# VHH binders against o26223, part 323

Target 1, 191 residues: o26223
Amino acid sequence: MKLLWTSQHIKVTVHIDGKVSKMDVLEAIKTRRSIRKYQDREVPEELIDKILDAAMCGPSAVDERPWHFIVVRNREMLEKIPEVHPYGAMVKDAPVAIIVCCDSSLEKIPGFWVQDCSIASQNILLAAHSLGLGAVWTGVYPLEDRVEGIRRLFSIPEHVIPFSVIPLGYPAENPGTRDLFDPDRIHLEKW
Below, E stands for the ipSAE of ESMFold2; O stands for the ipSAE of OpenDDE; V2 stands for 0.75 times the mean of E and O plus 0.25 times the DockQ between their complexes.

## First folded at step 22 (VHH; framework vhh_7nfr_2)

Design AB8 (at its last read DockQ between E and O 0.69; V2 from the best seeds 0.61)
Fold by ESMFold2, fold request of step 23:
Structure AB8 (fold): chain B 191 residues (1-191), chain A 124 residues (1-124)
Amino acid sequence: as target 1 above (191 residues)
Amino acid sequence: QVQLQESGGGLVQPGGSLRLSCAASGFTFSRYDMSWVRQAPGEGREWVSWISYGGKDTWYADSVKGRFTIARDNVKNTLYLLMDSLKSDDTAVYYCARDAFDLYGEDSSPFDYWGQGTQVTVSS
């Protein structure tokens, strides 16, 4: 669908052309950085909806889609995350965080949920970046202390595994782009 | 002020055992992952072992796995390294370090505070 573009001397019916991102996909991948400092500015709910829509677009093992997402905006809850996550200090300063979880009852092939939730988590980072937000993936799984702490804090049931905590907001830092391409990692035809 | 004070080093024969301690103060010890790091004479610092803030997760360098045990007491704010079956290659200054590493951090420093170290010397 295309957005209405013609207005002068013609009455037209046009298709709505939604834009999820202002940025080319390769540019988004190359320029995304972990952002741990955020402006004191709310993130609109519609941006979170777009980010989670993108998260759920990822492939999964046999299309099992084992992911669930907890959206945390409550200040008191955000301030408690550092109590159970040693490197979650920036979460208390974020306007919102997304917790990516696996519901093990949705697994169709055991043991692939980590790949599935990793794909969703990276899609969150890229979508946030394309919308002018900054985010960082703070690790939870596979550390038992973090998994148990986050599960307890958010009342996550035993069969659901918290995978990552992703604080996000409008960035207040710019760490710059890195050049990480390494041709020695590329093998043609065989090792 | 963050302070880490190691103790328990000394001279030990090969095959012997030592228990290192690290007294922590100036921060909420039970909320931080911790490591032991060592530096042999004339060499760079080598990571030895890591323990999560609650003590449920541990990792060891291959060079010490099966011989060393990391532990913590969050009531006494103390980190431990139990060293068994010591070898001459274990001779080093051992440092207690507060871990600044996160699993997926791009720019985080691996450690933000170290102690002054305690000397372990394994000699026949």
Scores: ipSAE 0.540, ipTM 0.817, lowest interface PAE 1.9, mean pLDDT 88
Fold by OpenDDE, fold request of step 23:
Structure AB8 (fold): chain B 191 residues (1-191), chain A 124 residues (1-124)
Amino acid sequence: as target 1 above (191 residues)
Amino acid sequence: QVQLQESGGGLVQPGGSLRLSCAASGFTFSRYDMSWVRQAPGEGREWVSWISYGGKDTWYADSVKGRFTIARDNVKNTLYLLMDSLKSDDTAVYYCARDAFDLYGEDSSPFDYWGQGTQVTVSS
């Protein structure tokens, strides 16, 4: 493994073959952070494919798999997202964003699509991180203005609900790691 | 420069009503979510109400639910707080706050700009 330092002193671990080092599952989970600053660097299609593959590997209620994904690379569209998503300012700086959506026509059990799309969204974040990318979950659902804003912007049909917008890119920040373990949140056998 | 200016505060009897206004300038008001925050004497700041940039989504603290109504006029660049059935516990300085473009920030404040506040006193 070779340690590379960017001009911003961001530590990046790469394999000798030039590929980003893969991390184990626990490492990915524990070290993942929201990344809102990105390098001026394109994300290869191969990495997006891997991320989307991971997004579809999560469980869903009765295996309904209601999720759809819009991959956005168009610069104009990325720049418009902050206009309908007040907390999506970083999207304009990302080389790519994934919009996670629910097709309500695929829903088998009412209400579980939120869990399904949440799992898919989290898998996107973890996969991105494991591949050396930074990402952040920007919430859309259940806020009506954001839902309708994203719907209009991307011509999403009425039966499809935009759930989250996830910008991705090579990280231009390193917020560090956090220890979020709280034993007070663990209850044995009973509350 | 971003400016927020609150008005409409005053002295009111319990059970009375007030309407607060916040005049916004120096930014595209219609693109930002807005909040009311209050601070009672000797207490910390309390989030009171939130409204989305388009006005379709609103949130209220449990302490004010059913009594307060947040609204906005994006043409007038004005945020409102209608306060009904006021109680002594509602006595505070009320601030207009602009939500930051990083609500999900782990280490950042959800607000980037505040007004100077307007005093609301509920007393018999």
Scores: ipSAE 0.650, ipTM 0.848, lowest interface PAE 0.7, mean pLDDT 90
ESMFold2, look of step 22: ipSAE 0.513; ipTM 0.801
ESMFold2 (binder alone), look of step 22: mean pLDDT 81; pTM 0.810
OpenDDE, look of step 22: ipSAE 0.456; ipTM 0.780
ESMFold2, fold request of step 23: ipSAE 0.524, 0.415; ipTM 0.815, 0.769
ESMFold2 (binder alone), fold request of step 23: mean pLDDT 81, 81, 81; pTM 0.812, 0.809, 0.817
OpenDDE, fold request of step 23: ipSAE 0.648, 0.618; ipTM 0.849, 0.836
ESMFold2, last read: ipSAE 0.424, 0.526, 0.433; ipTM 0.772, 0.812, 0.776
ESMFold2 (binder alone), last read: mean pLDDT 81, 81, 81; pTM 0.811, 0.814, 0.813
OpenDDE, last read: ipSAE 0.629, 0.620, 0.616; ipTM 0.837, 0.837, 0.836

Design AB9 (at its last look DockQ between E and O 0.76; V2 from the best seeds 0.00; counts 0 for: pae E 3.1 > 2)
Fold by OpenDDE, look of step 22:
Structure AB9 (fold): chain B 191 residues (1-191), chain A 124 residues (1-124)
Amino acid sequence: as target 1 above (191 residues)
Amino acid sequence: QVQLQESGGGLVQPGGSLRLSCAASGFTFSRYDMSWVRQAPGEGREWVSWISYGGKDTYYADSVKGRFTIARDNVKNTLYLLMDSLKSDDTAVYYCARDAFDLYGEEDSPFDYWGQGTQVTVSS
């Protein structure tokens, strides 16, 4: 059984056996959309591993790699996330979520962890999409309520900062693609 | 049914103060971020202030920063806007809105429910 995900002219074929057709990086970037509806289908661990591998391949300030990842599959925990994360309602419907965290003790240069974790989060989204999954970035940091909520829920140490919650699953929606190119945002040589 | 009802608007002189309230019902108020939005005559809707579901996080538009304070009472299911040092430019209908802001979302509407609004008029 093949699941076909069509976004505009790009067809992603996902095989039930876990084999997924690859898309090039530009296609992945351009065609990626936030997916908030998921099929009642589990995500194979192999795909999560690939996603996490991708998440760790991004650059970080002075190679500090401050990120940690909590992989959440427990249904009860997934259902609790919306209680402390407004707009995370879709998490309860996802078969899995990844919580991206920063271990502040790993920071070499203060403040760049936000960029580092952002890169990791984006790589998760892109990797998921390239593998025929849908995902959405739900922001946690820098909202204190959300940070503290997620921290409490997952017993995250004080020196570790929850950054984002990313539910993943096989898409149950197709929002299409957007053309967001704006030449007015491009300045040559000077502003 | 989700309901938001604003109150506390009125006529005030420049430099005066008002306190707006928004009574929320029909949903778990404590689980939603909330915003105040205003609309002046002939103008579009302008976001004024935002507060997180737990009340720990607040943001303000530059136009009201330092003058307005957003607060909430999750026990009373009430959102507040304390408006100090009011200016003529603050004249608008003020709406309470349930925040649907997806920080990294791709949807156009940051709010899913609105009150009917309360009129604030700042005039000498």
Scores: ipSAE 0.560, ipTM 0.814, lowest interface PAE 0.8, mean pLDDT 90
Fold by ESMFold2, look of step 22:
Structure AB9 (fold): chain B 191 residues (1-191), chain A 124 residues (1-124)
Amino acid sequence: as target 1 above (191 residues)
Amino acid sequence: QVQLQESGGGLVQPGGSLRLSCAASGFTFSRYDMSWVRQAPGEGREWVSWISYGGKDTYYADSVKGRFTIARDNVKNTLYLLMDSLKSDDTAVYYCARDAFDLYGEEDSPFDYWGQGTQVTVSS
């Protein structure tokens, strides 16, 4: 029984009073689409908390949990993102964006942080969808222009790597469901 | 009035070199990622190379890696493709294209504007 110094992380969990999402997980995965048009409507902090809780539920290499999240609601900051991200115009119009970052000082196994942050990013998309929000993953890493631009804009230190920028809000579009299942991609027993 | 005009194509012998240019106008060129795409006779369009809006990131199709160099001049609003060690398989019409969607965009076509194309013929 060896006891190490621990810090206990106090999670603040806020329930949306009277409702919990009823969307089946397979339905959420199959119906989630990139949403780039948002209503002029604020996203409650409680929903952002649920989304970030979901983001941190993903597995990570050797439980390294290298992720950090920057929540951006400030209009002036959101309006500057298109200056460093050529396809981030919808971020300017979103009520909120989440920047997924890797803190490289938390890595326990080199090189797996990309998978770790990808898992967190996908969980953000699914959780947002299940809560009636729309989101889109805008790519940052590994593009040097975007990484440097986002790092500068948000004062991100050199050992922290911005991975993705995910604007989100109540959707103002419905692109519909895609049927992408391709049985030719499935190989039984061998290639 | 987005315009992309390619130039610099021509006939060249195998092993030769060629430089393509694409003059851009009607948009803020320095704010967009750009690609070269080619189409051989009777074939579909094949992505060749990509460059980020600031020029710091470049990617190449495996078929041209090590032989082609993409570059841009954001002062002159011009995209370039420097082609070395040309092979007969490089014969195609080469198009300058503006990227429309981010890498995770879920759209059928990644490009919203195309140039008229410039013919590159590697023969003999």
Scores: ipSAE 0.362, ipTM 0.724, lowest interface PAE 3.1, mean pLDDT 88
ESMFold2 (binder alone), look of step 22: mean pLDDT 81; pTM 0.808

